# VH-VL binders against o66814: the designs that were tried, part 20

Target 1, 203 residues: o66814
Amino acid sequence: SDYLLRAESLFSQLKDANAKEETPYLYGKVKGYYEAIKLYAVEYKEDRIKTLFTLMSKNTKKAVRGAYTEREPLTELITFEPRVYFEEYCDGIMDECFYEKHYEKEKFIELVDYFSLKRRVEFLRNHEGKYCAPFDFGMAEALFNAVSLELMQEKPDEKVLIALREKLEPILVMAEEKLRYAMKKELPCYRNRLSEHIGYWKP
Key: E = the ipSAE of ESMFold2; O = the ipSAE of ESMFold2 at other seeds; V2 = 0.75 times the mean of E and O plus 0.25 times the DockQ between their complexes.

## First folded at step 4 (VH-VL; framework fv_ifabotuzumab)

Design v4 (at its last look DockQ between E and O 0.68; V2 from the best seeds 0.00; counts 0 for: pae O 11.9 > 2)
Fold by ESMFold2, look of step 4:
Structure v4 (fold): chain C 203 residues (1-203), chain A 123 residues (1-123), chain B 107 residues (1-107)
Amino acid sequence: as target 1 above (203 residues)
Amino acid sequence: QVQLVQSGAEVKKPGASVKVSCKASGYTFRSYAMNWVRQAPGQGLEWMGDINPYFGKTNYDEKFQGRVTMTRDTSISTAYMELSRLRSDDTAVYYCARGPKYYDFWSGHFDYWGQGTTVTVSS
Amino acid sequence: DIQMTQSPSFLSASVGDRVTITCRASQGISSYLAWYQQKPEKAPKRLIYAASSLQSGVPSRFSGSGSGTEFTLTISSLQPEDFATYYCQQYDSYPPTFGQGTKLEIK
């Protein structure tokens, strides 16, 4: 009865495969989706839960398979791409006009600081986050995907967005701290060639 | 349970090479750094270097740079340390020791050790 | 490299005594310090990590304290099996470095 019970059963499969140790990025991603599902369950939003459960289930299958095959791919990143609108104002003399850029759902974008979240998650994804902070990064990615999916709704729920952001922020900070330290100390999870491309190389 | 089993004792002449193996079991081999530490008779512990089995990246202490090579074979969960151009002061017990997870370096420490491999360098 | 200096190098004590061993780092290492015990002809055994966290299975008479550059290992009531050599080791920066050791012997 219901998606929460089914989600709990997926963790039995993950435990049997030792996914937390074998596929920590995918395990974190599954955990992040589970946490998002729990937040939606408090608000009785079962239709929105179905999409998250599908993603959780897909990532669980990949984690279990990856644990046995020693392969752990990056999985989905879901980004909300808001439409841009311009408001034009002219001073009535016809030779100077002013343009003001607006986004659809601007209130909700600002509520969660969406563009900042997007930049931070993309930075981790492109700079060894999977290897230096796999659990935290995977969990942050899933929670970010949940934020994106909520912003894609016709009428986003402010309470859910705030709850998702509050859950996401400490996890994202932890992933960022782990990556920053790995770069500074040149730890084994970090690659020199990637550092050269991003300009974080230290002499 | 976590276990590190090393190859047997070796006697070598100066100028030769030695290659010590360390077979790991009871944990996800590719996730943890493997360290090599030696101890000369009556002396303290001396870190030689480590290898990240996932990436193959090595770090050697400067004292051994150019003489030591650390490798691994992830398919059999085994790490190797080769020391070349042996000298009499290389006589020591050589240990492998499990290091930190490559993604959790704050827990970095030698929590499990092999039984040691005695290498004697003498004419 | 971060130099780790232990004090004393040798310590003689009786069963039941409280002993302390100190370890100084040549620069700040936060709390990234471990303590090891080594008995003759055996591999070292980790006692403490993160300066003060006791390893599972290690008796509670062992404790660690300190941060930054000064650290202490304390054995609150010595037992016969505690006579061994003790090493500190920093893991804040590469290369990891050990103290020179403290040999604890029975009076």
Scores: ipSAE 0.011, ipTM 0.585, lowest interface PAE 8.6, mean pLDDT 86
Fold by ESMFold2 at other seeds, look of step 4:
Structure v4 (fold): chain C 203 residues (1-203), chain A 123 residues (1-123), chain B 107 residues (1-107)
Amino acid sequence: as target 1 above (203 residues)
Amino acid sequence: QVQLVQSGAEVKKPGASVKVSCKASGYTFRSYAMNWVRQAPGQGLEWMGDINPYFGKTNYDEKFQGRVTMTRDTSISTAYMELSRLRSDDTAVYYCARGPKYYDFWSGHFDYWGQGTTVTVSS
Amino acid sequence: DIQMTQSPSFLSASVGDRVTITCRASQGISSYLAWYQQKPEKAPKRLIYAASSLQSGVPSRFSGSGSGTEFTLTISSLQPEDFATYYCQQYDSYPPTFGQGTKLEIK
């Protein structure tokens, strides 16, 4: 695919800007989108690849700009918000009704444990993940966005969802471990927010 | 290639102050903590404190608290350590040493060192 | 503070010898330990980090082992350039602390 070759060429720009060192969160995000594009290329799904390439390209431009300006903003988080339906069951004798909650695409949501992934990514995003585990967090965020985008499709591809989840899980775990460690040891990435956590005991 | 180049030797009288500079090159200065370590003649290594160059936040060893000030100028990739109210037992070689990235503790401390600055306090 | 105790403080050995230096922490430090080599009038040079990870460019005759409270640095076959003072250092907790040093001299 032409998109795959174009995606690979973006890394030359990242290398020239030293983005891996200067903007590790955005570099990780670009890498995550690239990994997702490779998965879709195996399945010959050009329309999905185009969307992911656009996101990859935008984040590459921000990484290059950020490397020269020493600024690294958080970028897009894409969440799938499934429609909720209730199924009603009524007892005609007692005139009582019971309701069961259902989600659209429930099978696919369960396949990847989507709500758990969403909470984990949002936790990292809101608790210094960009500062304490930038590369892993950025990469996890991009792969999570790819999961969300696939769930938004009319007919999600189970094989792709499984592959995305398999890539995402170890990266999420690594980001979570790094954040947990930084918090426990009060590393510089965490200490710069110390005044915002004024409740901890002092010796 | 990572390099840390320090200012030259100093001879001081008790009660004076000394300010040692450490100019960094070959890496992204703001991403790594800068540490200061001293070594008295014939003695071991003693950590004095560190500074986060991006935010300017410092941590000092208790024995130097109130006498040491660590600063930096990110525009010239230079860290500074100033020690006041010098005593004869402050005679030592003072090193700057690069610490870990603020987001990667596992990489450890002190992978690169300056050449050292000899400070002699004549009693 | 975590106290680091090295042994021996002084060691005399010949070129070709196998040498071990030990370092003990007053509390568990997992694997957050580094080893440094310092030659006279020179800054220390890091040899090992994370207890056993060899710094790039350090000869493979150097190795480190241990976790928790007890650690060793091993030089499998001494070379003339290895005669120096060696320090361990923990980075598990603030403040980072060093062992008192082991001076390795020609016998």
Scores: ipSAE 0.000, ipTM 0.529, lowest interface PAE 11.9, mean pLDDT 86
ESMFold2 (binder alone), look of step 4: mean pLDDT 92; pTM 0.938

## First folded at step 6 (VH-VL; framework fv_patecibart)

Design w1 (at its last look DockQ between E and O 0.67; V2 from the best seeds 0.00; counts 0 for: pae O 9.6 > 2)
Fold by ESMFold2 at other seeds, look of step 6:
Structure w1 (fold): chain C 203 residues (1-203), chain A 123 residues (1-123), chain B 107 residues (1-107)
Amino acid sequence: as target 1 above (203 residues)
Amino acid sequence: QVTLKESGPTLVKPTQTLTLTCTFSGFSLSTWGMGVAWIRQPPGKALEWLAHIYWDDEKDYYPALKNRLTITKDTSKNQVVLTMTNMDPVDTATYYCARIEGYYDSSGPFDYWGQGTLVTVSS
Amino acid sequence: EIVLTQSPDFQSVTPKEKVTITCRASQSIGTYIHWYQQKPDQYPKLLIKYASESISGVPSRFSGSGSGTDFTLTINSLEAEDAATYYCQQSYSWPYTFGQGTKVEIK
């Protein structure tokens, strides 16, 4: 296992491409995956480290290419879609059935306030977060993806979920503050990006 | 056991479109992180990467050939298809499909290769 | 486009001797180099990944080293079955490229 050596190689590639300045969203996303990997390393979760490193590497490749081609796409958003169960209770006297909705893993969903996190990340993604808060949004998106991937495990680790949430919250708040300020002041990152949604020259 | 096999015509005329199919077993493109690439080797020359496609439909093409190449997948059939338009005698080569290693990196190396198919472009 | 230059182009080696093949990249590529063996009329086989990582089923006499721009594939004691052409390949930056190959023969 040489994830530390490989991480240094990825950051060397990012430095050579000036990705922090040229593709700040993807750079932030790579950093967010790296922070999640370090968290899993202290918890000795080798399998999850491998998954997150794959995402880190893929986003590094896109950041380097994007820096040289002046193209910075949005990349993966990973959402956990909990299974929904209905519990039936039937009254034999009245021949009437009642349904009660349950989410699989409700305990873990509540632990991190997952649906709130999802709405907040999706808001940034749909409202120019990439342009107005690229580094913070990218980093928040990666940490959110790590939360989703942990919730997808058969037995989610509560300690890991709490630690991921603790890293994610301040970064998400900063991205939200930057976006809301840009919207209020009509900064170029928000105002100029609106014209790109008119459908002209869509690739 | 992971296996890949290329199929398609062995002789095409200049300007024709080449369609090659990679059929594989022992892994699936429904599996997160998996990918398949196409690589060619002109007679007596080095290997040349052409294109790849991942489980999430992300794809990349060799830049000089991008306008001539299309890569697609059918996950349910364990197939990846490469289409190359406007064939020229310089495109004569052995064409390989290969698996991209999952779990460690989303780009090369190519850990399992098909046997290759020689495609000759001639009148 | 990153150019990989292998050296030598050709090497005739006495059995049991050490074989050294170098690969030089036109820019730093970290450890994103992989080595393949290709025998006549056969498909390539992966020998070494990420400069030095071993591959299951590959004889231990094959090893790799290097980082940055200079990489080496070593066959510690050449066997008759090792007569082949060897390629390095980078996955650092798009487009991915291969070296021109090094042909190794038994003397």
Scores: ipSAE 0.006, ipTM 0.583, lowest interface PAE 9.6, mean pLDDT 86
Fold by ESMFold2, look of step 6:
Structure w1 (fold): chain C 203 residues (1-203), chain A 123 residues (1-123), chain B 107 residues (1-107)
Amino acid sequence: as target 1 above (203 residues)
Amino acid sequence: QVTLKESGPTLVKPTQTLTLTCTFSGFSLSTWGMGVAWIRQPPGKALEWLAHIYWDDEKDYYPALKNRLTITKDTSKNQVVLTMTNMDPVDTATYYCARIEGYYDSSGPFDYWGQGTLVTVSS
Amino acid sequence: EIVLTQSPDFQSVTPKEKVTITCRASQSIGTYIHWYQQKPDQYPKLLIKYASESISGVPSRFSGSGSGTDFTLTINSLEAEDAATYYCQQSYSWPYTFGQGTKVEIK
């Protein structure tokens, strides 16, 4: 696979632009996609590597552009939306029926605790995570996107899902702790963003 | 087989707006990483990239021409349209559309080209 | 914007001889350089991508090398059909740019 050579070129672009300092959210997102790609490389999943590399390349371009223009946008959040169905069961002795709620791919959803991950990532995305924990949030968002993309496959790979989940959890915790600390200390990343929602509170 | 073809007027008066359509087959802009670019070549001169658009509707324009260019796509029709305002005789060139094969890397080369259309800007 | 300078502007070469065309970038661009062939009255055709990667259907006599700022396109044994103008193009940073071209003719 040529992905190592292309990744080195992408990281060279990021280094030249000082993206780690100038666009830390997008830098973290690029790193997160690269970590996901490395997990797939052990399994020789070429098509899944190519899909993730497209996202890595796209976010690298935005990071480099953002570093030179001092603009760092939020980029893609990919969510898996499972279909819901109900299964009827009847008790033959009591002649009583009840309905059980089920999700498509329920086993895989439970394997990674997907709905919890989704809520936690969405919370960070909607509540200053980009500003108060940019690198960790960016990494977490990319790894979460990789989980979503795997769940969208016809036959999700359980080993990859477990590996992605194990990589994602500590990074997500760190982002959450940084945000909580910023809120408690009223750091500029959090304090300055509050005033943008209510103009007359801004000095 | 991948093909692209440019269509539009071949003679335009100064100050008029040029609209060119690229119609393609053998690929779709619904495919991740795919893009279409417009490149021009003044007679006897080097190639000049003008604009491109990707599957996710991300666009880039040549900075000096940004205020004169608009690129759009219609994925269902396999078409990409370039509009260039306020044409001037210096804009006389052959205009090409080309595919960006960027599935693996969004900054990929122009791997398939249309035959080009000569646009002359004269009174 | 990144300027690509090709050398030479023109070559007249005896058939079967080696042709070397250079492209120098105004800053480091890694391997984000691509080479195109344009025959008279034709559209450009991709020959080499990412400095040295081959393209299906392109004769093996065409090869590319280099990284950073200095890149080379080589035609190991020139054929009559290779008479054309050759362009390098960078996709490292927008705006994407082309070299001024190198015209190769048969002597």
Scores: ipSAE 0.127, ipTM 0.678, lowest interface PAE 6.1, mean pLDDT 87
ESMFold2 (binder alone), look of step 6: mean pLDDT 92; pTM 0.942

Design w2 (at its last look DockQ between E and O 0.67; V2 from the best seeds 0.00; counts 0 for: pae O 12.4 > 2)
Fold by ESMFold2 at other seeds, look of step 6:
Structure w2 (fold): chain C 203 residues (1-203), chain A 123 residues (1-123), chain B 107 residues (1-107)
Amino acid sequence: as target 1 above (203 residues)
Amino acid sequence: QVTLKESGPTLVKPTQTLTLTCTFSGFSLSTFGMGVAWIRQPPGKALEWLAHIYWDDEKDYYPALKNRLTITKDTSKNQVVLTMTNMDPVDTATYYCARIEGYYDSEGPFDYWGQGTLVTVSS
Amino acid sequence: EIVLTQSPDFQSVTPKEKVTITCRASQSIGTYIHWYQQKPDQYPKLLIKYASESISGVPSRFSGSGSGTDFTLTINSLEAEDAATYYCQQSYDWPYTFGQGTKVEIK
């Protein structure tokens, strides 16, 4: 696993930049891609490793640059948009026809509860997850991106999808709980950003 | 078969806004990792990166020019557009668009270039 | 901003001789450096990526080496068609920057 060794070497750059403290969202995202790479290395999926390494490398460079320049942007969110088709079903007794909506790769979408994951990640992304739960949100976003990329494959691997889902769920729950707590208690990570959204200043 | 071509005005007056279009074929910005950059070269001088845009709409700009530059894409038309405001004679240069193939590393080189378009800024 | 300094700015070389061009980065950039050839009135062409990786269609006489801060482009036997300006470019960090160029002419 040549890409796994390359991925491990990126952590020296992250350590030198103190990225865990300076850019915790991007650090979490890099860590999430690394965990996905390790999972694919166990399954011997070199094509997926190459893709994930590209994303990990890009986010590592942004984390390092962000740590030195005090900038931490949101980065990629990769969503799988399945094609829809309709299947006609007619009741010969009643002479009635109905259309049933189906998605491509329905069984894989259902296996990971994809649309629920998508809504949950998008909620964190749109409601200060980067500020209130940066590490957990970053890691969850990367693992979600890995799920999306696997679903985009012509033949998704069920074992990989299950393993990604199992790694993703506890991290996503933690990010959600931290955000809900911050919203309820009006912590600075949420409260300071609320005035920017509605144009009012608040401490 | 990858090709890129720059189009737009060749003469611009000081303070006007320059709009350049990069039209490309042989690749798509709907493809994971693909990006397009704008690079300029003043006559007789070195190359200067200006901006880039990737398939996922990630954008970066040269910092000193950031408030003057806007880069956008139209993936369905295979086009990338650069807008540069408040043009000055110092901005006289050949403007190139180039492809970034970032499938394995998003920080990749500029592997295919357009022929360039000379933009002269004079009163 | 990462500054790339090329050396020399200019060299005039007898055909078949070896040409060496250096590029020094103001900070460590790993191997995130790329080399381009630009002939008069032409667009730049990629020669070498990631310090030493070859490009399909580029003659094997072109090679690159280095890591960290010091990088070298070598033309091991200069041909007449190699008269051009050569640029190094880093992609380690935004903004991406180019060296000032090295002009190579036939003596």
Scores: ipSAE 0.006, ipTM 0.508, lowest interface PAE 12.4, mean pLDDT 86
Fold by ESMFold2, look of step 6:
Parts: structure tokens; sequence; C-alpha cells
Structure w2 (fold): chain C 203 residues (1-203), chain A 123 residues (1-123), chain B 107 residues (1-107)
């Protein structure tokens, strides 16, 4: 509960800096980490709360700084990179062997459709999600990071993964819809940023 | 127990490149929130932060020195390396590496310091 | 760049008396201020973090207070081993900066 009080105090700093309007991507990211912390607090997972609070605090400081300097960088994307291994099966009668590909924590990866989530978040990150759907993208990115961090645990919690996925999906859909609309209507958030991704080095 | 130690040349000539290595133990830059910074102190003067690097490879540099500084890490060796180009006598200082404490806040204080290494820049 | 201005630059204080050192920031930095003690020919030692939080192994006579732009380090009853230079440091925004230092000597 001490972490929840500390997390709530960070929103006071964000309000004073008008971060919701000045740095909406980072504000959304802070909000996403806060929602993940609340979920873990119900289940009393102190070590996981500490990690999320550290990320929340770091992004809060960047949001406040960014509001005063008119800069809003992309921040961390945390991806779980599962080990791949092969399981050997041999037919003793035919003396033949073959291999089946498996991922570390395959059950949990499939439970949340992790690789699909990763591709969707990466698409938003690489295609103007920060500018066209900053709040929703930031919040989705933080919740995705929480999913990755849970998958990195030695013993991932299925209930937590499902709850995180359920919080993440509607926000991710909203970010994707806003981006698709901006692309279709050629809004400034999309068209003005395209040249920066194709442009050349400046002196 | 957390320890950090600076290593590198103690005497360099003007225009040369300084390379300093921070070797540490008792923590890892694979731990979320952890960072290492370089701070210098000219003789008889105040402390000056130069650069830092975090577990996720995020880096920042003192703006006036950014074009002269490069910070990198080798997590497997528990090392952080600072390179500073075009050294000048005004860069004579004791150079420290320090851990950034990240349990509560990734922007925490410098909680453990190396002993420092005096680097003298003269002809 | 956030400028930290310490006051005073120097104090000569009799043992057992109270020492007060102030640090003023050029803009609001919340509680992202930390205090260090540096004895001659030694590396700095963290005394107080986040304006007022205690550090394990630091004597209880050291305390800190403040928020926003004005911060104070207090040594309640000065001991002989407390003769040192004291620095404040902000971690609110890069470049992270230190105050100019306050030298405390035993009278």
Amino acid sequence: as target 1 above (203 residues)
Amino acid sequence: QVTLKESGPTLVKPTQTLTLTCTFSGFSLSTFGMGVAWIRQPPGKALEWLAHIYWDDEKDYYPALKNRLTITKDTSKNQVVLTMTNMDPVDTATYYCARIEGYYDSEGPFDYWGQGTLVTVSS
Amino acid sequence: EIVLTQSPDFQSVTPKEKVTITCRASQSIGTYIHWYQQKPDQYPKLLIKYASESISGVPSRFSGSGSGTDFTLTINSLEAEDAATYYCQQSYDWPYTFGQGTKVEIK
C-alpha cells in the first residue's frame, strides 16, 4: 500500500506540469504502469510492484521534464525473448529421430497471444502511434511491458497475465483505430511525421 | 557488498583521448532500474556529472561535453566505459564512477562510489 | 540546466552545536534532491536521499527537509568527524547538477 500512495503522489507532479496535455504519451505510460501496480497490489506481489513503480517513476520524471522542454521521447519497450529448444523423439523400431520446436513458457505465451501483442505494439511504435494516439499508445505500451515482465518471471501467474491482457486489449484497439483514422484522413500527426522516417541525416 | 573501481591512465597529453573503465561487483546492470554514472571533480572544485547509462541502455551526457563523451557497458564483465576525446588541461580532475540506486526511483541518488582516479592533463 | 546554490560557502562551528546548510534550486524539483558528505581526499558519501529520507549507517544527527526550491541539511549536534564539505545534488532533470559545496570546519 505504501507503493500505491507513492504512485498517487506522482500524479500530483504530473498535474502541476500539465503533463496530460503536454506529454500525453508519457502520461499514458505512467497511467498504464499505475493500472498494472493496482492489479498486483490486489494479489500482494511486492517484488513485481517495485519493478513497475521504478518504471512509473522514471516515466513520470521524463513527462514532467518533457512538458517544460517541449520534448517527448519514446521510452522503454520491454520484450520477452523466450528461449527456443527442440524435443527429440525417436522411433525405436525404425531407428529414426526427429525434432519438435518449443518455446520457453509456451503455455503462457499462448495464453495472452504474446507475439500478436508484440507485433501490434511495435507497429504503433514504428508508425506514428506516439503522435496520432499518444495516450492510448503509451498506456498500451506500459501494460505490454507488464505482460513481458510477468512472462520473464520464473513462475508466471496465469490470473495476472489474463487480467493484464484484458486491460490491454481495449486500449490497444483504441490506439489502432485512432492511427488507422489518422492514416485514412491524412491528419498532420501522420503525414507530417512520415518525412522524418524517410529523411536524410541533417548537419 | 557493492564496490566500484575506476581504472585507466592517470596522465594524458592535451588532445589525447581518455578511456576510463568502471569495474563493479555486488550488483548487475541487468537489474531493472540500475545505472552507473561518471562524475568528475577538478582539484578543489565541485562535483560535475558527466554521463550515465542504465540497465536498458538509456544514456545521457552533460550537454556541453556531449560531442566529446561516449559511455558504453559490458554487462557480462560488469564494466562501464567512458571515453572522452580531445583532452585539455581544464579536464584535470578526479574521475568517479557511481551506482544509481533504482529500487524506489530510477532517477535515484549516487549511492555507491568508486575511490576515484586522478587524471592529469599536461604537456 | 538547474542551478543549485548552497549557503553558506563555509562554516566554522563549535562541537555540539547545530549546523544548517541550505540548497536553493533555480526551479521546482519536487523532492529530487540528495545530500553528500565529502571528507578530504575521500569519495563522496550519500547522507540523505529525496530531501529527507534516511540512509542506513548514517548517524541520526543528520536530517534533511524541504520541497520545491528550498532544501535544508541539518546536523543536530556537530561531531569532530563531521568536518567535511557537503554537497546537494538534484536528479530531477539532466544535466544532473551539484551545488558548489559548503565546507564545515570545527572551531
Scores: ipSAE 0.006, ipTM 0.542, lowest interface PAE 11.7, mean pLDDT 86
ESMFold2 (binder alone), look of step 6: mean pLDDT 92; pTM 0.938

Design w3 (at its last look DockQ between E and O 0.77; V2 from the best seeds 0.00; counts 0 for: pae E 11.3 > 2)
Fold by ESMFold2, look of step 6:
Structure w3 (fold): chain C 203 residues (1-203), chain A 123 residues (1-123), chain B 107 residues (1-107)
Amino acid sequence: as target 1 above (203 residues)
Amino acid sequence: QVTLKESGPTLVKPTQTLTLTCTFSGFSLSTWGMGVAWIRQPPGKALEWLAHIYWDKEKDYYPALKNRLTITKDTSKNQVVLTMTNMDPVDTATYYCARIEGYYDAEGPFDYWGQGTLVTVSS
Amino acid sequence: EIVLTQSPDFQSVTPKEKVTITCRASQSIGTYIHWYQQKPDQYPKLLIKYASESISGVPSRFSGSGSGTDFTLTINSLEAEDAATYYCQQSYSWPYTFGQGTKVEIK
């Protein structure tokens, strides 16, 4: 629980740098990692908390630095790439062998609908989510990274996965709605990134 | 068991480039959250952080010196190299490398230090 | 850049007595302060991390306290081998900075 006290120190740094306004994507990402840490704290999973806190601290440092230098890069996206297995079975009547595709940890992948989450986060990441829905996208990306890290465990915790998914879904929906609206209305956050020759001015 | 050791020239002429190597053992920069920093101390003066590099290749420099500093690592050799260009007599100092333990906190303290190497810049 | 100001710059202290060194930050830094001991011609050694957390192998007479802007390193009963210069260092915000140091001598 000492991590929660240390997290308040990180938020103080973010406040002093005005990171919520200057680097909203990274601010959201820090907040997302903090929410994931709180979920793990309920179950006293110190090892997993330490990893998430490291990511939280790293992104805090980038947010503070970015606020002072007017630079906000995309940071880590952690994806779980399950190994694919083929199960062979043969039908002696037809003298044929058939192959059935399986994923490692298939039960857990299905529990959170992982491939759908991955596609949705990647879509935001590749289509100006950082600019059109920075806070929500950053938070969703961090929570998605927490899902990926849990799936990488030898024995993923189903209760934690469900809790992470439940927290992630509404934030992801909000980011997607903001991006969809920006695309439909051609808001500057989206339009400025589509064309070099339009030469958007900034006051 | 954790040790760091600085190596490089002890005398440098103004305008020359200084290259210092930190060789360490008892830990690896492949470990999540680990970092190595360079800190200097002019004779009789306070410590000054210069640069650091982390396991994920993230690196940072003291802003006023950013154009003069380059930090790199070779994880397989447990080495971190600092290059500082255009040396000036004001840069005379003992240069230390130190470990940043970021596993529990990416902004952790400098928990292990090398013995330091005095670099004198004079004509 | 966060400035750390230590007080006093110098102390001469009778053995077995209490030593108090303060470090004041130019802004709130939570508990992101660390204390180092540097003996003559030696490299710095970490004594206290995160304001008050003990370090394995450091004598129990060393302790730290504080939060926000005001921090204290205490040596409960000074020993001869404690003659050194002591530095505080913040890791709250980049760039990381050190205090100017406090030299402690045996009287």
Scores: ipSAE 0.006, ipTM 0.541, lowest interface PAE 11.3, mean pLDDT 86
Fold by ESMFold2 at other seeds, look of step 6:
Structure w3 (fold): chain C 203 residues (1-203), chain A 123 residues (1-123), chain B 107 residues (1-107)
Amino acid sequence: as target 1 above (203 residues)
Amino acid sequence: QVTLKESGPTLVKPTQTLTLTCTFSGFSLSTWGMGVAWIRQPPGKALEWLAHIYWDKEKDYYPALKNRLTITKDTSKNQVVLTMTNMDPVDTATYYCARIEGYYDAEGPFDYWGQGTLVTVSS
Amino acid sequence: EIVLTQSPDFQSVTPKEKVTITCRASQSIGTYIHWYQQKPDQYPKLLIKYASESISGVPSRFSGSGSGTDFTLTINSLEAEDAATYYCQQSYSWPYTFGQGTKVEIK
């Protein structure tokens, strides 16, 4: 219950700074972390809640500061880099061997289609997602970071991973649709990707 | 056991630059959410926050003093350094370093303090 | 800049009596208020965080309450060792600020 009171204070700070309009990417990222925290609260995973709240608070601070300075940087992207190993299988009849590639935590990676999520988020990040779909991209990035952090756990929770993926997918699709439309129509947000002194695209 | 210790000169002449070092143990600035702040207290007066720096190198300064202050860290040495330029007699104060408990909330309180060092500015 | 105003500036209190110190913020700060005790010639010590959360090793006679703009530190039965100056501090927004202090003396 303490995280709910502190979250209310963070959103009040965002409102006071008009962050939804001034720093929409960071506002979306804060909201994405909050949604992830709520999913963990159902499972009473306090340690994970604390980690995500730290990220939420940090991004709130940057959103508030950015609103006053008219600057909105990209913030953390957290990626899980699984180890790769090979398992040898030998055919005793023909005395031949072959190798099978495996990832650590392979079943959890497949459960959320992690490599696809990673590529989709990185595409948005590298191609003006912050400018063309700031709210949705920020929120998707935070939820993706929560997926990565869960995969980094010694024993990932399958139910949490599924819930995070279910929350993330529609948001990610919306961000992708906005970006692809902007690219196809050459909207100012995409065309002006290096116009930092003019500001960024607003929805 | 979390401890912080301030070190540096106790007497500084007007216009000189003050450099203070906070050396700490029992925590690391490589840990998520951890921060260190500098706070001063003029004799007989209230506390005033000067600057802080976090594990992710984010830093902030008291706006009126921003052009006089520089805060840096050396995570491997567990040190945070404050530099304050153009010292004046009104800057005479006890200077403290303190830990910011930010693991749960990056804007946490100052939960552990150093003993403080009195810096006198006079000619 | 958020101004914190403490009341009273000074109290002289008989041992075992209740002490109440208030802190009023110039704008709403949620529960982002913290209380410190500073005894003569000592560094400040954190007593209460986030308006009402207890700190390990702090006597249970210290408690805090409030949200928004009005906050209270209470010492429910004053001990001789509690003679000190008490400060509230907000961490809601930069610059972080302290109240002017409340000095508590033993009668």
Scores: ipSAE 0.010, ipTM 0.612, lowest interface PAE 9.0, mean pLDDT 87
ESMFold2 (binder alone), look of step 6: mean pLDDT 91; pTM 0.937

